VH-VL binders against q6dbn1. Designs and how they scored, part 16

Target 1, 243 residues: q6dbn1
Amino acid sequence: MRCISCREEYLPRNAGTCKECYVEAGETEEELKREIDDLKAKVAFLRLSSSLDHGTSSTSRSFTDVVLIASEDNAGSPPIPAHKSVLVSRSPVFKAMLENEMEESLSGTIKISDVSYDALRTFVYYLYTAEACLDEQMACDLLVMSEKYQVKHLKSYCERFLVTKLSPDNSLMTYAFAHQHNAKHVLDAALSQIVENMDKLTKREEYMELVEKDPRLIVEIYEAYLSKQVNTAAGGTSTSKTS
Key: E = the ipSAE of ESMFold2; O = the ipSAE of OpenDDE; V2 = 0.75 times the mean of E and O plus 0.25 times the DockQ between their complexes.

## First folded at step 7 (VH-VL; framework fv_socazolimab)

Design M4 (at its last look DockQ between E and O 0.39; V2 from the best seeds 0.00; counts 0 for: pae E 2.2 > 2, unsure alone 73.5 < 75)
Fold by ESMFold2, look of step 7:
Structure M4 (fold): chain C 243 residues (1-243), chain A 121 residues (1-121), chain B 109 residues (1-109)
Amino acid sequence: as target 1 above (243 residues)
Amino acid sequence: EVQLVESGAEVKKPGSSVKVSCKASGGTFSSYAISWVRQAPGQGLEWMGRIIPIFGTANYAQKFQGRVTITADESTSTAYMELSSLRSEDTAVYYCARSPLWYYKWGFDYWGQGTTVTVSS
Amino acid sequence: QSALTQPASVSGSLGQSVTISCTGSSSDVGGYNYVSWYQQHPGKAPNLMIYDVSKRSGVSNRFSGSKSGNTASLTISGLQAEDEADYYCSSYTSSSKYVFGGGTKLTVL
């Protein structure tokens, strides 16, 4: 028999597919399932208010009714036109701001402090498209904005990116950053990195600075370390959760 | 674009103090550290110390321990360096520079344009 | 004060390659320490070119970094007139402090 996928000879046991092609198809299937799940989450994000859909299209963008302004020192940064309906559908914070007749609803202007024009533009673009090109700085900036405006989809996206950038060298600062900005996935990953490298990290000056800043963070690190030690000593599973 | 802007040039008398500010913009202030680096006329670069705003703590080069104080104000995204007991040898250009948390040990990716401190007799 | 040793000057002709060395102790350069390279033109702030052996985004591929033992090296190929500048190495030491080399003046002949 010949494999129906690669046409190589094999024993007649697996419906015409050789073992090599079968394994590769299984790996590709798992990758496609992840892509489908990501696309489903993106579609759900873009349709957060689908029961109240106003039939938006690319031409409806020409009827903007609000502007966002980055409150940076650069007065030359242009305002970013947007639709209140899009902001409300993507962010509970904008919903509360714009539906409860706050100052921004009446003035048609939303000023965002401590944000660069590029970060604000990328944030608004994400609200429309669920897409953003990240680098390390943009991921930090958008994570902070996503927490402030409760845009969970973007926050998760930024967190996944930052987790890929973790190393022992940056784990203590990343832990403190994630703790301050309520970035649970980054926090858990940084904590795991710290626990795995306790021997060398507890000798660093940055560790002593963290102790001085907030001893509660140190307690959390040691509780996670203790949980790992107890699980390892008892021969338990490595699935024990950290604090 | 991340920018660091130092306060203006100063002329000081020996024995006095100087406090230089560094306003950061275009990035999340809690995601990096701010260092102070000086350069005397015709000389090389000299690291003085740094602050990690997320920790609120500073670390100093041994040479400047006891004379330098580095602080940060997160609400204004501003770091400060105060150098006391000034001597003529402290005449230099003073830079602030940042180290982002993801490449903390690798160096300073953004610098201010520097501010001149002149210690006159 | 420099704990990293650089040559005071190097020179090269247009189109040639030059290499600038940065030598220190195993605490400053060797082991897992990271060495970075800066270019400084007269009257300007330093500009980060290389962090560890990685080129900064937007820096020409003519610039490369390497490290072997207790010596880090910056290599500039295809030398151009605008490469004439001062070059500094820096390291994050095992005592958690930054240190700079004394600097190297590159002259393009």
Scores: ipSAE 0.565, ipTM 0.793, lowest interface PAE 2.2, mean pLDDT 81
Fold by OpenDDE, look of step 7:
Structure M4 (fold): chain C 243 residues (1-243), chain A 121 residues (1-121), chain B 109 residues (1-109)
Amino acid sequence: as target 1 above (243 residues)
Amino acid sequence: EVQLVESGAEVKKPGSSVKVSCKASGGTFSSYAISWVRQAPGQGLEWMGRIIPIFGTANYAQKFQGRVTITADESTSTAYMELSSLRSEDTAVYYCARSPLWYYKWGFDYWGQGTTVTVSS
Amino acid sequence: QSALTQPASVSGSLGQSVTISCTGSSSDVGGYNYVSWYQQHPGKAPNLMIYDVSKRSGVSNRFSGSKSGNTASLTISGLQAEDEADYYCSSYTSSSKYVFGGGTKLTVL
């Protein structure tokens, strides 16, 4: 019989497709599923929560425009204009800041500390578009901002990006960074990378620095390493009994 | 805009110590490494050491080993360089310089304005 | 750590091209692609011009970096008066340290 997809001859036992086409179709399906999930998440993120909770008579204060400033000390950075309504919809922290008659809500100015103008601009752009051009540094900066302002969608976006950039050379640093900023996905991925390259990484200066700074992290690394070793040893013994 | 602001000029006696500060603004302090580089009058740049705040430890040039201490306070986004047993040869402008954490090996993208340290009897 | 070797001075006419060399060893310039170049005007802090051997840091396309063996090079094309400055190369080393070149004074004629 000929495969419906590739027109190659396949054994009649296979339900209309060759094994190769079936596997490829499965992989494509999984990829499409991921894309759909990502798109759904993006749409959800961009939806302005219309939930006018009608219940409590509090005067829906019409959110006016607001400006974000990257640093108090940088009199030279231009303010970044934004809509309070967008900020409130994307960040629980901004919501809290702007709804509670804080100085920021009254002044129409939000001062963002410890962020570069470029990072802040990119951050604000993301709040409107759910898109960002990232390099490793920008991803780190935005990850920190996303954590501070509880923008979960952005945090996930940054973590995914950073995971794709993991290498043995940057794994220790990335692990420490991820731990400090509660980036769980990055942390797990970095830890895996470290454990796989333990023989090389323990000889690096960064490893010694980590030992001195936070020996608890080293313990965690070794625990993970030992766990992997034990599991590997256990898997090897089960295959020998069936011969 | 990213800025590194260093402490003011210092005049010190031989044998004393000097501590220079470098406050970083306009960036996530934990996402960067800080180096100290000095320049004697009419001379070139000399790397002294580096700290990665998230690691909390510093690496020093061999020439300054045992005499220089570099620290960082993440809460204030400030790095410090302390140089002890000062000599006349330590008269220089001291710069703090920033490196992106992910690319800390690639160089220094921002520099402080420099702190002049004069060692005179 | 021995400084990277740069010429003490180079000169060029307006509109011409000049090249500054930075020679190290297999433990620094020759071993890694962690070469950076800095421009320093009198009384000012250094400015990053090139990093990772050839990547520009917000500078004009007149500035270019390259490396061959143990020697890195900064080329400045279309020389302008404002290019008159001291130029320093730097490299990350195998000992996890940084090293600078001795600096090159560029004079624009």
Scores: ipSAE 0.381, ipTM 0.749, lowest interface PAE 1.6, mean pLDDT 88
ESMFold2 (binder alone), look of step 7: mean pLDDT 86; pTM 0.906

## First folded at step 10 (VH-VL; framework fv_socazolimab)

Design T4 (at its last look DockQ between E and O 0.57; V2 from the best seeds 0.00; counts 0 for: pae E 2.7 > 2)
Fold by OpenDDE, look of step 10:
Formats: sequence, structure tokens, C-alpha cells
Structure T4 (fold): chain C 243 residues (1-243), chain A 121 residues (1-121), chain B 109 residues (1-109)
Amino acid sequence: as target 1 above (243 residues)
Amino acid sequence: EVQLVESGAEVKKPGSSVKVSCKASGGTFSSYAISWVRQAPGQGLEWMGRIIPIFGTAKYAQKFQGRVTITADESTSTAYMELSSLRSEDTAVYYCARSPLFYYKWGFDYWGQGTTVTVSS
Amino acid sequence: QSALTQPASVSGSLGQSVTISCTGTSSDVGGYNYVSWYQQHPGKAPNLMIYDVSRPSGVSNRFSGSKSGNTASLTISGLQAEDEADYYCSSYTSSSKYVFGGGTKLTVL
């Protein structure tokens, strides 16, 4: 039979498409499914229909009832206006802070420690739009914030971004960071990258620093490496018996 | 705004030690590397060493190896540089400088105001 | 570690362009894209101008960076009076350390 897509001859097992076209279609379907899921997640996150035309620069100051301030010592950073209703809807931590009679609720001021103004601004913007312009550093900063304020959607967003930026060169750093901040998806991806490049990465200074800092991480790396080696060895023995 | 605030000026005698502090604010301390750079009067910048808190280890320039100790306290977001066996040639402004963790190789994006250390008999 | 080599001084007229070179080795400038440039005014801390060889820090669009072989270059276009300062290059090295250039004094004529 001829494939409907590529017109190549294929065996009738593939429902009108060749194996290659079928696989490609499957991959495309999976990608689309992921996109749909992501969109659904975004919509779910944005359930609060804030008609706030958040232009790039000014969160509409209209009817804001809370301000966020980056660090007490940053006397120079402007407060970021926000809506309690938005914060409460996006973060259980903000909900807890603002629903109780804490100072933050009464004063309408939330002090955020250990965050840059840019990161805080981006964080607040994300709470309104589910969008953020990320680089690796911003992704890390927002991941930390998302964990602290239990914004799961943002954490996932940051993790996904960081995974796309993984390389052999940054894998050890990323792995350490992922462990520190319980970023499981990033951790697994980084570990995979490390295991694939074990011969090179074990010679790097970062590897030695990790050995010194936390030898448990090294054990985990080697366990993963050994597991991969065993699986590869087992797969090779099955192909030799059929010849 | 990200700030690195260093400790005040020091006057030391030869053979003594000096410890300079650098408190970081406006960011997650563990997501950055801290370097120490000094500048003698009328001279250029000289890198002394760095610490990456997430790795917990410091690296030093060969010139200062055995004489400098760089440490970090994550709980206070403060880095320290201790220089021992001070000499007149150690008279300089000492800067702490920050590097983003994922870009720590790319350079120093924020600097402290500098700490003047004077070594005189 | 030997300092990266920079010219001791460069000069340019207002509105002109000047280039400052930074020469290293295959273990630093030539081996990696980890070159940064700093501007330092008298009595002030250095300011990052360029990182990753050619990425601007956002201070000014008049500053650009490039690299060829073991030599990195900082170009300042449209010279202004405020550009008069000392400029330092830096590179990450194969030994996981940093090295600075000797610095270049820029005079604006």
C-alpha cells in the first residue's frame, strides 16, 4: 500500500500511513496535546478575569489595595501595586497572609525579602498574565519565589523553561539548584544530562565542588549512571541471540 | 534594587589580618556567586577569589593562595574575605562583586562600594 | 595568572568611535566566551558594560563587544565626555578563575 502522506510503499499494518509518517504524526499529536494542556493550565490559573489591560509598564493602579516592596533595605525601589483579590487567588501563602489580621492585611503592604525588584515585578506580572520573559537567572529567581509563595503554576513554568536551557555545561549547576529547591522535573532532566556526559563532567571543577559540598548528590549521580549502564548491557544481549 | 554593602574602612599593622564583609540585598543569596576584587592605589583590578554558595567552596587566585579565605553565610546573605599576613602592598580598596549563578562565568553585574584597607606600620 | 593585555591608554574625540583591545590566551579569552568589560570612574566601583563577549548590560547602546581569536574588543561609539574613564576587561579561565586586564585609560578630547 502507498502512504497517504508520503506516497511511499508501506506494509498494511499502519492504517494507511507508513511507519515514518505514523511516528511523525504521533509526535505532532503529542506536541499538540502538550500545548493544549498548557493552555488549559494557563486558563485555569487565570480564572480571575481581571480586565486589567496590564500594559508592559503600569499595572493599572486603579483600585489597587496592596503594595509589594522588595526588601526592607531597598529604600530606592518603588512599591509594586497589586490587588489583594488577585494575590489571594493565585497564592495560598498570600491568602493566608491577607485573610488573617496580620500587619500585611492591615497596612496593605507586603514586604518581600531576598528578591530583586525586577524579579518581584516579573512575579507580580505573572500573577496577572501567566506570562513572563525568562532567562536562566530570572527563571531561577521566580522558581524560588514560586516555591515560597506556593504558586505551583509558576514553578512548573520555570522548571520547564530551565529544562529547555539544559546543557552539559550547566547540568551540574542546574542539578545542584534543583536539589536545593525541590525542582523534581529539573532535577531529573539535569541528572539525565549528567549521566550522558559523565566522562566529561567528572573532570570539571564543578563536579569536585559538588563532591565536597554534598557527596550524597554524587552517589545519586552514580546510581543513575550504573542503572543506565546495566540497562544498556541487558538490551545488547537480547539482540545477539536472534542471529 | 540589588545592593552589596561592604564593611567600613580598616587600618591594620603589618602581619595582622583583616576581615571584610559584604552583605547582599535585593536577591536570593544562594543564586549568586560572590567574588572579591582589590585595587591598589593607582593600579588595576585584581581578582582575589570567589565563592559559590550553592557549591560551598571558594577558589582563589594563585597569588593569594594560603593567605586569603572567602566564606559565605547564607542565613545573613553575607560574604566575607579574610586576608592574613598583611603587608604594605595589600593597601587597596577591596570590592565584593556579584555574579548571577547561571552566568557566574560571564562577569560581575553588581559591585560593592569598596572597603579601603590601609596597612601601615 | 598573568593579566590580560590592554593598551595603557586610548583617546578619541567627541562623537568618534574608539576601540579597546584585550588580549589573552587560549585558556581564557580565546578559549571561552566569558569576556566582560567594566567602566570605572575615579573613586567609584566598576560598572559592567559588556558581558559574554558582546552582550550589553543595558547601561548604554554605544558600547559593543567582539572577539577574534585571543583578542576581545570593546568599541565605544559616539564618544561622550562622560565616557572618560578606566576600562577593564575580564575573562573566566580554564582553571575556574577570573582574570582582569591591566586597564585602559580613555581620554575624550
Scores: ipSAE 0.632, ipTM 0.829, lowest interface PAE 1.2, mean pLDDT 88
Fold by ESMFold2, look of step 10:
Structure T4 (fold): chain C 243 residues (1-243), chain A 121 residues (1-121), chain B 109 residues (1-109)
Amino acid sequence: as target 1 above (243 residues)
Amino acid sequence: EVQLVESGAEVKKPGSSVKVSCKASGGTFSSYAISWVRQAPGQGLEWMGRIIPIFGTAKYAQKFQGRVTITADESTSTAYMELSSLRSEDTAVYYCARSPLFYYKWGFDYWGQGTTVTVSS
Amino acid sequence: QSALTQPASVSGSLGQSVTISCTGTSSDVGGYNYVSWYQQHPGKAPNLMIYDVSRPSGVSNRFSGSKSGNTASLTISGLQAEDEADYYCSSYTSSSKYVFGGGTKLTVL
């Protein structure tokens, strides 16, 4: 019997596909399911609030009604024109700011400190497109902005990027950063790396610095370690290791 | 777009102290590591120490141990270096320099323009 | 002396390539230790040219870094007059501290 996908011979009890093609098809299906979920989330994120759309006479992007400014004391950044309806639709923080007669709503200017022009431009572009070009620093900057402005879709995007860059060497730094900025998915991934490499990491200078900063973070690491050890011990069976 | 702005030049007498500030802008301060590097006239670069603001801890070169204190204030995105018991040999340009937190071991991607400290009577 | 050894000077003609060496030990250049390279023009702050063997964005592709054993190298191809400067290597050592080389003066002939 030949596999339909790869044309290789297989046993009849394998339900028409060889073991290798069955595993590959299952992995591809999982990847496609994730892609579909991502696209659904992106579509949901890009939708404009229906309550705002009902009242407008114009939907042209060239009719911007607000500017964002990266306020730097010495740099003087160019304003970034935007639509209040887009900002409000993507961010509960901008919604509260712009719908309640606050200075920003009345002036049409939103000044944002502690951000580079490049990061602010990328953030606004993401609000319109659900796309951003990331490197490690931009991902950190946008993650912090996404938490500040409660843009969950962007936060998830930045977290996925940072998880792909996680390694044992940067796990302690990543843990501290994720803990401070409430980045749960990055935090969990960093904890796994720390637990898997505790023997090496507890001898690093950075570990001692973490102990000095906040021993309660160390307690969290050891609780994760203990939980892993209990769960693996509860598995019951000792299995001989194969070479 | 990341910018490190250092405090102005200082003239000090031997035996006194100097404190230089380094204000970071254009990024997330908790995602930085900040080092201080000095350069005496006609000489090379000399690393003095660094701070990782998210940890709040500093490490120093052995040469400066006991005379240098490096601190950071996350609320103002500012790092400080204080050098005590100044000598004429401490006359130098003092730079602050940034590293990305996750790659702080890879070097310093942004530098302040330097603060000249002159120690003379 | 410094833990990292650089030649005091190197020279090359316009359009030529030059290589600047930075030699240390297995505790500062070899193994998994990171080496970075900086260009400094007179009166200016240093500028990062290479971190490890990678080039930061905005740095000309004429600059490249490599590492072999306990020696890191900065190669500058297509020399231009503006490349005349001091060049420093730096390492984050296995003792968790930074160290700089003594510097190399590049003269473009």
Scores: ipSAE 0.491, ipTM 0.749, lowest interface PAE 2.7, mean pLDDT 82
ESMFold2 (binder alone), look of step 10: mean pLDDT 88; pTM 0.918

## First folded at step 12 (VH-VL; framework fv_socazolimab)

Design V2 (at its last look DockQ between E and O 0.75; V2 from the best seeds 0.68)
Fold by OpenDDE, look of step 12:
Structure V2 (fold): chain C 243 residues (1-243), chain A 120 residues (1-120), chain B 109 residues (1-109)
Amino acid sequence: as target 1 above (243 residues)
Amino acid sequence: EVQLVESGAEVKKPGSSVKVSCKASGGTFSSYAISWVRQAPGQGLEWMGRIIPIFGTAKYAQKFQGRVTITADESTSTAYMELSSLRSEDTAVYYCARSPLFYFKGFDYWGQGTTVTVSS
Amino acid sequence: QSALTQPASVSGSLGQSVTISCTGTSSDVGGHNYVSWYQQHPGKAPNLMIYDVSKRSGVSNRFSGSKSGNTASLTISGLQAEDEADYYCSSYTSSSKYVFGGGTKLTVL
């Protein structure tokens, strides 16, 4: 039989498509599903809370009513203009800050500490667009900001990016960082990488430093390692009985 | 902008100790290591040690082992270097430098340097 | 750990190319790609030029880095007057430390 997609001859046991085309189609379907989910999440993030009955026409004319300033020490950095309505809709922390008639609400100025101008600018831009150009440093900075201001969508975005940058060399440090900032996805990925490379990583000086300073994390690593070993051993015994 | 701001110049007597501070701003302190590097007049750069704030652990060059202590305070994003038993040969500019933990191992930002003069 | 070996000085004419070498061991330069280059002008802090052997840190494309075995190299093409400075190589080590080269003074003729 000839494959409907690639027109190559395939064994009659496969219905309509060759094994290769079937696998490729499946992979494409999974990718599309992920993209759809990501788009849905983005749309959800960008939805302004309906309680702002601001008709579509009035939002376009809304003047910025708040400025964000990076660090007290950066007296030279320009303020970043924003809309309170956007901030409130994207961050529960901003909502709390701006609804309680705090100084920030009255002054229209929010001071953000321990952040670079570039990071803050990128952060604000993300609140409007759900887009950001990330490098490893920006991803870390934005992850911390997203945690502080409880912007879940951004946090997830940063975590996904950081996971793609994981390597055996940075896995231990990344693991510690993930713990500190409650980055679960990064933590899990880093842990997996550590467990897969235990023979190499346990010989590193960084590992010894971790042992000394936070033995709890080491216990967690070994628990994960042992769990994996047990599961592998159990899977190997089941295949031998069917022969 | 990322900045490392060091404490002011120090004049010390032989046998005394000096403590230099380095305040980091404009970034996530926990995502970096802070190193101390000194430069004697007319000489090259010499790595002294580093701290990883997230680990709270410091490593030192063998030459300075036992005389140098590097610490960090995450709450203030400040690193410290203390050098004891000062000698005339310790007269130098001391730099703090930042190293990202995750993507490369080098020094992307430097402090302005702190001049330490050891004189009788 | 012993400092990485650099030539004490190099010179080149305007518009020419120069190369600065940095020789280490298998425990530093030869062991991984964590080699960086710094430029230092008199009275200033060092500035990162190259990292990870060959990646530029916001500097002109006239600066390039490479590595072969235990030797890293910085090449500066199209020499300009402002390139006159001290250049230092640095490497991460197997013991999770850093080491610097002895530095190279570049004179532009």
Scores: ipSAE 0.723, ipTM 0.876, lowest interface PAE 0.9, mean pLDDT 89
Fold by ESMFold2, look of step 12:
Structure V2 (fold): chain C 243 residues (1-243), chain A 120 residues (1-120), chain B 109 residues (1-109)
Amino acid sequence: as target 1 above (243 residues)
Amino acid sequence: EVQLVESGAEVKKPGSSVKVSCKASGGTFSSYAISWVRQAPGQGLEWMGRIIPIFGTAKYAQKFQGRVTITADESTSTAYMELSSLRSEDTAVYYCARSPLFYFKGFDYWGQGTTVTVSS
Amino acid sequence: QSALTQPASVSGSLGQSVTISCTGTSSDVGGHNYVSWYQQHPGKAPNLMIYDVSKRSGVSNRFSGSKSGNTASLTISGLQAEDEADYYCSSYTSSSKYVFGGGTKLTVL
């Protein structure tokens, strides 16, 4: 049979395209599907809730009606003006805070401790735009804030970034961090790195420190290691072709 | 703002102990290790030990093993260093410094330093 | 005392370049261990200038770092009066342990 794309001969099981062209087309399609899904998620995140009031009073004036402050005992920062409608539409936590006559709703001020001004500014910018400039530290800071304020889109964004920075050298600490902050995608990626490098990592002092912190995490690591070892020891997983 | 703020200067007698605090603010405490570094008058920097707050465990330079205890309280984002059996040679400025856990190993922020004077 | 060797002092004239060395072993400076450089003015805390050898944290382009074998180097070009300070190298000697060089006093002539 001849491939209709590259016109090379191939095995009879694939009608119309050879295996190489079929794989390449599938990889391109997968990348485009991921890009479409990302754009759809951004659109869904940026959409205002149908329950938001956009009456002529609110939209006509378009004025900020709340400020956020990175309030630290030994630091000051400029206030970050924002719209309550944006905050509540992006975060269930801000929704509960601002709709229930909490101290913040009445004062028009939200004080957020243990964040830098730059991290808070970037977080608020993300609530408006679904975009943030990340480095490794900003991704950690925003991941923690996204969990606190239940901004799932931002949490996923930070997790994808941190996964790209994962290496054997940082896998043990990253595993503990991801476990503490409920970052499942980072956790799974770190676990894979640990399992792939067990011989080296079990000799590091951080491994014993992880044992002391929480032996249950060590059980999880060994269960994953044993599961992988069983899968690789069971022989080939490929299907033999005899046609 | 990212800051490390240390406790105030102390004057101590030989044989006593000192405990210095280091309050970290403006960042994610669980993503850093905190080290203690001292500097005697006219001398260089000397690493004493570190704690990884997410594990709650510390490691020390051999020279200080048995005399130094480093702890952390995640709820207050504060690290502590206690040095016991003080001698006049322990007169120094004590710095806390932080390093990211999983993307580089340098000390990106330092406390202002705490002067500890040991004299009779 | 420190496990990394630096010259006790170096000097250079305004506008010239100077290089400060930091020599260790294969268990610290050599191999894959991070090397970072700190500037310290009198009465001040150290300030990170160079980390991970190939990176700079918003510091002047006049500062650069390099590493070859067991020796790391800090080069300061276009020397200015404000560069007069003490300079320290640091290396990661194990999973989470560190060591400093003895320090180098830079004098700008």
Scores: ipSAE 0.599, ipTM 0.775, lowest interface PAE 1.8, mean pLDDT 81
ESMFold2 (binder alone), look of step 12: mean pLDDT 88; pTM 0.922

